# Ledger of designs, part 4: VH-VL binders against Protein DJ-1 homolog C (DJ1C)

Target 1, 167 residues: Protein DJ-1 homolog C (DJ1C), of Arabidopsis thaliana (Mouse-ear cress) (q8vy09r84to250)
Amino acid sequence: KKVLVPIGYGTEEIEAVVLVDVLRRAGADVTVASVEQKLEVEGSSGTRLLADVLISKCADQVYDLVALPGGMPGAVRLRDCEILEKIMKRQAEDKRLYGAISMAPAITLLPWGLLTRKRTTGHPAFFGKLPTFWAVKTNIQISGELTTSRGPGTSFQFALSLAEQLF

## First folded at step 13 (VH-VL; from V6 with light chain Y31D E33S)

Design W5
Fold by ESMFold2, look of step 15:
Structure W5 (fold): chain C 167 residues (1-167), chain A 118 residues (1-118), chain B 112 residues (1-112)
Amino acid sequence: as target 1 above (167 residues)
Amino acid sequence: EVQLVQSGAEVKKPGASVKVSCKASGYTFTDYYIHWVRQAPGQGLEWIGGINPDTGYTVYRRKFQGRVTMTADTSTSTVYMELSSLRSEDTAVYYCARDDYTEGMDVWGQGTLVTVSS
Amino acid sequence: DVQVTQSPSSLSASVGDRVTITCRSSQSLVDSSGDTYLSWYLHKPGKAPQLLIYEVSNRFSGVPDRFSGSGSGTDFTLTISSLQPEDFATYYCMQYIQFPYTFGQGTKVEIK
């Protein structure tokens, strides 16, 4: 099973690392990709993370899952990456799994137009930026191929849900 | 097993209000959205609005804004639609319908006839 | 708002006939994921509407094979391949890509 976890400047470290660790433990082939110009990325709390590749190397790959960590400005860095946007739209169009936690549903997925009729949850501080009618207060929400979750405190539940869906 | 059961028919005078109930059973109430749709005599179906029972947030068609209120009672798994300042044109059968995020309005209530007459 | 228009408003047919109903929207019903949000409902007097087809072409659970949907973008068709006695009803298309949700005006299918 192939998984893409993109990271950028200001990515939430707990959300990213828990995703990678849980999915690799479950047996997935996880690629950590930087959306920045270099592999080393400083997270939202100052932790330095080293990606496996730059996102440019992922453009033509097919993934069984693409999972987005949150963080500010991390979610904005992901949003502004056109290569990642193309990967995610292809993921959704092909009905393959994708996920977003914390700020990523509102900050990254919504501008890409990927929340049409999707039951979504997200970080409490950004709840008002989600499509209000569709937003829900659950810790984890599965809406078709999309899984969303709330933040660092739900990172394990998010990753375990994705692992269960993959395997 | 999944069903929506609505309250009975109502006869009202112009200017009054009506409150129709929609009781859900056979599924987790807060996991689905509820919409209200009406059909006036000789007319087609008209969407009125909807409610998210998990959060209480609502959306209404603009022509009903200010006259319609939808609420949800999680303890009884019941949604209510109240329509005020009734006019003769509001005479219709009112349906509640469950919104499955994939399939749309998959389960419907039996309908409630509301008659507005002098 | 997205407008949806059906054609014809009524038709007469015999059991066994092939029936087609068209639905045209004022805007594309395709989202960024490539999903298309057009559904078809059947409605008989005194009964609740029934979902037939969702996302253009997917039959709802229990809907007979004689019902099929097709189309793309703004133009959609419901086909009943061999009309049965229980199929005499009014049919509605509905767009559900965005609020307010809107129905077509309906197509009444009557026995000839």
Scores: ipSAE 0.454, ipTM 0.816, lowest interface PAE 2.5, mean pLDDT 93
Fold by OpenDDE, look of step 15:
Structure W5 (fold): chain C 167 residues (1-167), chain A 118 residues (1-118), chain B 112 residues (1-112)
Amino acid sequence: as target 1 above (167 residues)
Amino acid sequence: EVQLVQSGAEVKKPGASVKVSCKASGYTFTDYYIHWVRQAPGQGLEWIGGINPDTGYTVYRRKFQGRVTMTADTSTSTVYMELSSLRSEDTAVYYCARDDYTEGMDVWGQGTLVTVSS
Amino acid sequence: DVQVTQSPSSLSASVGDRVTITCRSSQSLVDSSGDTYLSWYLHKPGKAPQLLIYEVSNRFSGVPDRFSGSGSGTDFTLTISSLQPEDFATYYCMQYIQFPYTFGQGTKVEIK
């Protein structure tokens, strides 16, 4: 199973690393891709993360799962990556799994139209920015191919849920 | 069995308010949305609004904004629709209906007749 | 608002007849994932409406296979392959891609 975990400046390190680690332990082929011009990016808490590839190398790849970590400005950097947007839209169209945690649902997926009519959870601080009618207070929310979660404290549950769906 | 059970028929004067209840059972109350739909005599179905019982967030049709209030009581698994400043045109059978993002309105209440007459 | 236009407003048919009802929306009912949010309901006087079809062509649980839905984008059709006595009712399409939800005007299927 091929998994993409994109990262950028200000990506939440716990969310990203837990996703990558848990999914790899589950047997997934996880690619960490930087949306920046460098492979090394500093996370939201000052920890440097090293991506496997630049996101441009992922443009034509097909993934079984794309999981978006949160963090600021990481979620914004992901949102502003046109290559990633294209990947995610194809992901959704093909009914392949995708996930977002923390503020990533509200900041990254929402502008792309990928939360349309989907029950969605997210970080409490950004909860009001979600399509409020469809927002839910669960730690993990599965809505078809979409899985969302709330933050660093729920990252393990998030990753495990994705792994369970993937295999 | 999944059910929505509504309160009984109401007769009101113009200008009054009516509050209709919709009690849900047989499923997790906060997992589904509740919509209200009405049918006036000789007319079709008209969506009034919806509520997220989990958060209490509501969406109303513009024509009803300012007059309609939907609330949810999780302790009793009951949704309420209150319509104020009633007019004769509000005479209708009001339905609550369960909805999710996939199947639409899959379960309906039995309907509540609200008659507005002087 | 998304306008939904249903036709015909009424029709007369006999048991065993093939019945076709159409619904047109003012805009696409397809979301980013490719799902189309158009449903069909059956409504009899004094009863609650019943869901027949969701997402254009999926029969709701318990719905007989004589009911089928088709269409894409903005044009949709409900077909009853062989009308049964219990099928005489008013049918409504409804878009639920966005708020406000909007119904078609309804099609009353009457006995000929």
Scores: ipSAE 0.661, ipTM 0.882, lowest interface PAE 0.9, mean pLDDT 96

## First folded at step 16 (VH-VL)

Design Y1
Fold by OpenDDE, look of step 17:
Structure Y1 (fold): chain C 167 residues (1-167), chain A 117 residues (1-117), chain B 112 residues (1-112)
Amino acid sequence: as target 1 above (167 residues)
Amino acid sequence: EVQLVQSGAEVKKPGASVKVSCKASGYTFTDYYIHWVRQAPGQGLEWIGGINPDTGYTVYRRKFQGRVTMTADTSTSTVYMELSSLRSEDTAVYYCARDYTEGMDVWGQGTLVTVSS
Amino acid sequence: DVQVTQSPSSLSASVGDRVTITCRSSQSLVDSSGDTYLSWYLHKPGKAPQLLIYEVSNRFSGVPDRFSGSGSGTDFTLTISSLQPEDFATYYCMQYIQFPYTFGQGTKVEIK
């Protein structure tokens, strides 16, 4: 199973690393891709993360799962990546799994129109920015191909849920 | 059995308020959204608004904003729709309906609200 | 608001007839995930509406095979392949891609 975890400046390190590590331990082929111009990016808490590839190298790849970490300005950087947007729209159109945690649902997926009629959870601080009618206060929320979660504290549960769905 | 049971028929004067209840059973109350739809005599179905029972967040059709209030009581698995400043044009059968993925799959039996002087 | 126009407003048919009802929306009902949010309901006097079709072409549980939905984008069709006595009713399409949800004006299927 092929998984994409995109990262950028200000990506939440716990969310990203837990996703990558748990899914790899589950047997997934996880690619960490940078949406920036370089592979090394500084996370939201000052920890440097090293991506495997630039996102441009992922443009034509097909993934069984794409999982978006949160963090600021990480989630915004992901949102503003046109290549990633295209990847995610194809992912959703093909009914392949995708996930977002923390503020990623509200900041990244929502602008792309990928939360339509989806029960969605997210970081409490950004909860009001979710499609408020569809927002739910669960730690993990599965809505079809979409899985969302709240933040660093729920990262393991989020990653495990995705692993369960993937395999 | 999954069902929505609504309160009984109401007769109101213009300017009054009416509050219709919709009790859900047979499923987890907070897992589905509830919408209200009405049908006036000789007219079609009209969406009024909806509520997220989990958060209490509501969305209303613009024409009803300021007059309609939807609430949810998780302890009783009941959704309420209150319509104020009633007019003769509000005379209709009001339905609550459960909704999420497949649309409005379960409906209440309807509540007739008659507004007349 | 998304406008939904249903046609015809009424029709007369006999048992066994093929019935076709159309619905047109003012904008695409397709989201970024490729799902199309158009549903069909059957409504009889004194009864609650019943869901027939969701997302254009999916029959709701318990709905007979004679009911089918088709279409894409902004044009949609409900077809009853062989009208049965219990099918005489008013049918509504509804868009639910965005709020407010909007219904077609309805199509009353009457006995000829």
Scores: ipSAE 0.621, ipTM 0.877, lowest interface PAE 0.9, mean pLDDT 95
Fold by ESMFold2, look of step 17:
Structure Y1 (fold): chain C 167 residues (1-167), chain A 117 residues (1-117), chain B 112 residues (1-112)
Amino acid sequence: as target 1 above (167 residues)
Amino acid sequence: EVQLVQSGAEVKKPGASVKVSCKASGYTFTDYYIHWVRQAPGQGLEWIGGINPDTGYTVYRRKFQGRVTMTADTSTSTVYMELSSLRSEDTAVYYCARDYTEGMDVWGQGTLVTVSS
Amino acid sequence: DVQVTQSPSSLSASVGDRVTITCRSSQSLVDSSGDTYLSWYLHKPGKAPQLLIYEVSNRFSGVPDRFSGSGSGTDFTLTISSLQPEDFATYYCMQYIQFPYTFGQGTKVEIK
């Protein structure tokens, strides 16, 4: 099972590392990709993270799951990455799994147009930015191929849910 | 068995209000949305609005904004639609329908609301 | 608002006939993930509407295989391959990509 976890400057470290660690323990082939110009990025709380590759190396790959961590400005860095947007739209179009936690649903997925009729949750501070009729306050929300979650405190639940869906 | 059961027919005078109930059973109430659709005599189907029972958030068609209110009571698994300032053109059969992945898949039996002087 | 229009408004047919109803949308009903949000409903006098087809071509549970949907973007078709006595009803398409949800004007299929 192949997984992509993109990161950028200001990515939320707990959300990113828990995703990677849980999915690797479950047996997934996890690629950590930087959306920046270098492999080392500083997370939202100052932790240095080292990606496996740059996102450009992922453009033509097919993943069983693409999972987005949150963080500010991390979610914005992901949103503004055209390669990642194309990967995610293809993921959704091909009905393959994708996920977003914390700020990523509202900041990253919404501008990409990937929340149409999707029951979604997200970070409490950004809840009002989600499509209001569809937004829910569950810790984990599955809507078709999309899984969303709320933040660092739900990172393990989010990662475990994705692992169960993959396997 | 998944069911939506609506309250009985109502006869109202112009200017009054009506409140129609829609009781859900056989599924997890907060996992689905509830929409209201009406059909006036000789007319097609018209969407009025909807409610997310989990959050209480509503959306209304513009022509009904200001005179329709939808609420949900999770303790009784019931949605209500209240329409105020009734006019003769509001005479219709009103349906509730649940919605999620497969569109509006289960409908209530309908409630006739008659507005006459 | 998204407008959907049906054609024809009514038709007469016999049991066993192939029936085709079209629905046209004023704008694309396709989202960024490639999903298309058009559904078809059957409505008989004195009964609640019944879902037939969702997302253009998916038959709802229990719907006979004589009902099929097709189309893309803005142009959609409901086909009944061999009309049965229970199929005489009014049919509606509905777009549900965005609020307000809107129905076509309806197509009444009546006994010839």
Scores: ipSAE 0.545, ipTM 0.840, lowest interface PAE 1.9, mean pLDDT 93

## First folded at step 18 (VH-VL; from Z2 with light chain S32N)

Design B5
Fold by OpenDDE, look of step 18:
Formats: C-alpha cells, sequence, structure tokens
Structure B5 (fold): chain C 167 residues (1-167), chain A 117 residues (1-117), chain B 112 residues (1-112)
C-alpha cells in the first residue's frame, strides 16, 4: 500500500512522525514529501524533518492513502500547494482514502471543498472554523473515505485507524 | 430496527408556540443528524432545519430563523422542534427524518399542527 | 438557494405503464469528490415519506427494482418501468448538496 504524507514549514512534528512511523510499521510504503523548495523543513516546534522527495515528484503518483498533518503554518503551506491540492482532489474523486488531523481539516481540506456533508473533527482551537452543523467532537471520526482527528495526543489513534482501513 | 416516533397532534391559537418531539431508537443517537420537514395542506414538502445531536448545533431555513428552535436530549434520544409566533400558514403535518449521509432514510409518522382562531 | 423544478406536476397512468418524472436544479449538485446529491421520495396521504433513490441512481434498501434513477449535473429522472397499484402516490425530488435543502414541487401519479 502506498501512502503520502506531505510536510511543510511549521508541520506539527509529532503528528507527522507518528503517522509515518506507525504506517511504515504496519507495512505501508510511505513517502514523505516536502511542499517547500527543500527536502529539509523545520516543524512547528523547531524540529527539523527530512522529506524523501519534493511534492513535485508525487504529482503523477497514485496513493492508497494521503494523510495530512497539522501545525502552523504547516497546514497553510499544504493548502497553498497546488500540486498537493490536485493530488488530494483526485484522491477523493477516485474514492481512495484520505485523512487530516488537528487544524488540517479546517485549514487545508475545507478550502479544497473536500468536507462536503462529512462528519469532521479537528483541533479544539480550530473547531469553530469547521462547518458548524457537520462538526463533531470525537477523537477519531470516519466519514466514508475521510478520517479526521484532533491533535498530537490523538496521533497514534489516528494512525492506527488509518492502518486498519488500509489493510 | 430504526424508528422515529413523534408526539401527537396539536391545536394552537395564533401567536402561541408548539413543541413537537421525535424519539429515536434502534441506532446510536449521536451518529446521525435529524431534520424537520413539513407539508401544508395542498402544498409540497418544505425543509425547516436540522440538528446535530452530538453537538446540538443547528441549521435553519432563513424564513424560520427567529421562530424555530431545535434541541436534542441525548439522555432520552429525543429531538425537539419548537415553533413560536404561530400563524395560520404554519398549519401542516411536521415530520422528523434521520439524515443518513445518503439521504433521509427514516421518517417519523408525522405530527399535525393546526393553527386556528 | 438551489432551486429544484420538477415535472410534470401530475400525470395519469395505468397499471403496467412506464412512468417518467424529471427534476432540474438551478446549479450542479456534484461536489468536489464527484458525489451528486439528489434523492427521490414517495409520499402517500396519511403516511410518512419514503426514500426511493439516493445520489441519483442508488435504490434504497427494500425498494423494488422497477424504480430507477438517472441523470447528472442538473438534470435528473425517476423511472417506474411498470407501474403497480401501490405506486399511485406523490413523488418528490430533493437536493441536499447545500442548505437549505429544497424539494421539487412534487408529481402526483394518479390512476387513469
Amino acid sequence: as target 1 above (167 residues)
Amino acid sequence: EVQLVQSGAEVKKPGASVKVSCKASGYTFTDYYIHWVRQAPGQGLEWIGGINPDTGNTVYRRKFQGRVTMTADTSTSTVYMELSSLRSEDTAVYYCARDYTEGFDYWGQGTLVTVSS
Amino acid sequence: DVQVTQSPSSLSASVGDRVTITCRSSQSLVDNTGDTYLSWYLHKPGKAPQLLIYEVSNRFSGVPDRFSGSGSGTDFTLTISSLQPEDFATYYCMQYIQFPYTFGQGTKVEIK
């Protein structure tokens, strides 16, 4: 199974690393891709992460799962990446799995129009930015091909849920 | 078995309020949304609004904003719709319906609300 | 608001007839994931409405295969291949891509 985990400046390090590590341990082929001009990016807490490839190398790849970590300004950097937006929209259109944690649902997926009629959870500080009617306060929420979660503390549950769905 | 059971018929004077209940059973109450739809005599179906039983968050049709209040009681798995400042035009059969993400898959039996002087 | 125009308002038919009802929306009912949010309901006097078709062409559980839905974008059709006695009722389409949800004005299928 092929998995994409994109990262950028200000990506939440715990969320990103837990996703990558848990999914790799589960047997997935995980690609960490940078949406920046460099492979090395500094996370939201000052820890440097090293991507496998630039996001441009992923443009024509097909993934079984794309999982978006949160963090600021990481979630914004992901949102503003046109290549990633195209990847994610095709992912959703083809009914393949995708996930977002923390503020990524509100900051990244919502502007892309990928939360329509989806039960969605996210970081408490950004909960108000989610569609109010559809938002839920669960730690893990599955809505069709979409899985969302709340933050660093729920990262393991999030990653395990995705692994369970993937295999 | 999924069931939505509504309260009985109501007769009200203009200017009064009515509160209709919808008791859900046969599924996890907070996993689905509940909507209200009405049908006035000789008219079609009209969506009024919806509620998220998990959060209590609501969405209302604009024409009803200020007059309609939807609430959910998780302890009894019951959703309520209260309509105030009733007028003759509010005479209708009111339905609650479960919003399965694919559509309104289960409906209450309906509640007739008659508004007359 | 998304407007939904249903036609015809009424029709007369006999048992065994093929019946076609159409709905047109003022804007596309397709979201960015490719899902189309149009459903069909059957409503008889004194009874609750019943879901027939969701997302354009999917029959709800227990719905006879004589009912079928088709269409895309803004134009949709409900077809009853062979009308049965229990099918005489009023039919409604509903868009649910965005609030407020809106119904067609209904189509009453009467006995000829």
Scores: ipSAE 0.860, ipTM 0.935, lowest interface PAE 0.6, mean pLDDT 96
Fold by ESMFold2, look of step 19:
Structure B5 (fold): chain C 167 residues (1-167), chain A 117 residues (1-117), chain B 112 residues (1-112)
Amino acid sequence: as target 1 above (167 residues)
Amino acid sequence: EVQLVQSGAEVKKPGASVKVSCKASGYTFTDYYIHWVRQAPGQGLEWIGGINPDTGNTVYRRKFQGRVTMTADTSTSTVYMELSSLRSEDTAVYYCARDYTEGFDYWGQGTLVTVSS
Amino acid sequence: DVQVTQSPSSLSASVGDRVTITCRSSQSLVDNTGDTYLSWYLHKPGKAPQLLIYEVSNRFSGVPDRFSGSGSGTDFTLTISSLQPEDFATYYCMQYIQFPYTFGQGTKVEIK
């Protein structure tokens, strides 16, 4: 099973690392991709993260799962990456799994137009930015191929839910 | 099995209010949305609005803004639609319908509201 | 607001006939995930509406194989391959890509 976890400047470290570690332990082939110009990026709490590749190397790959960590400005950096946007739109169009945790549902997925009629949850501080009618307050929410979750405190459950769906 | 059971028929005078209930069973109530649709005599189907029972958030068609209120009671798995300032053109059969991924997949049996002067 | 318009408004057909009903939307019903949000309902007098087809072409559970849906981003068709006596009803399309949700005006199918 192939998984893409993109990261950028200000990515939430707990959400990214737990996601990668749990999925690798479950047997997934996880690629950590930087959306920045270099492989090393500073996370939202100052931790240096080293990606495996730049996102440009991922443009032509097919992934069984693409999972987005949150963080500020991490979610904005992901939102502004056109290559990642195209990867995610293709993921959704092809009915393959994708996920977003914490700030990523509201900050990254919503501007991409990927939340139409999607039952979604997200970080409590950003809950009001989700489409009001559709948003829910569950810790994990599966809506078709999309899985969303709330934040660092739900990172383990988010990753396990994705692993279960993959395998 | 999924079921939506509505309250019984109502006869009202113009200017009154009516509150129709829709009791859900056979599924997790807060996982799905409830919408209200009506059909006046000789007319087609008209969407009125909807409610997210998990959060209580609503959306209403503009023509009903200010006259309709939808609420949800998670303890009884029941949605209510209250329509106020009733007029004769509000005479219709009112349906609740469940929504999530498959359009409006399950419907209540309908509630006839008659407004006569 | 997204408007949907059905054609014809009424038709008469014999048992066994192939019947087609069209629904046209004032704008595309396709979102950025590639999903298309058009559904079809059957409504008999004195009964609640019944879901037939969702997302253009998916039959709802328990709906007979004679019902099928097809279409593009604005142009959609419901087909009944062999009309049965129980199929006399009014049929509605509905767009559900955005609020307010809107129904077509209905197509009454009468069995001769």
Scores: ipSAE 0.632, ipTM 0.854, lowest interface PAE 1.4, mean pLDDT 94

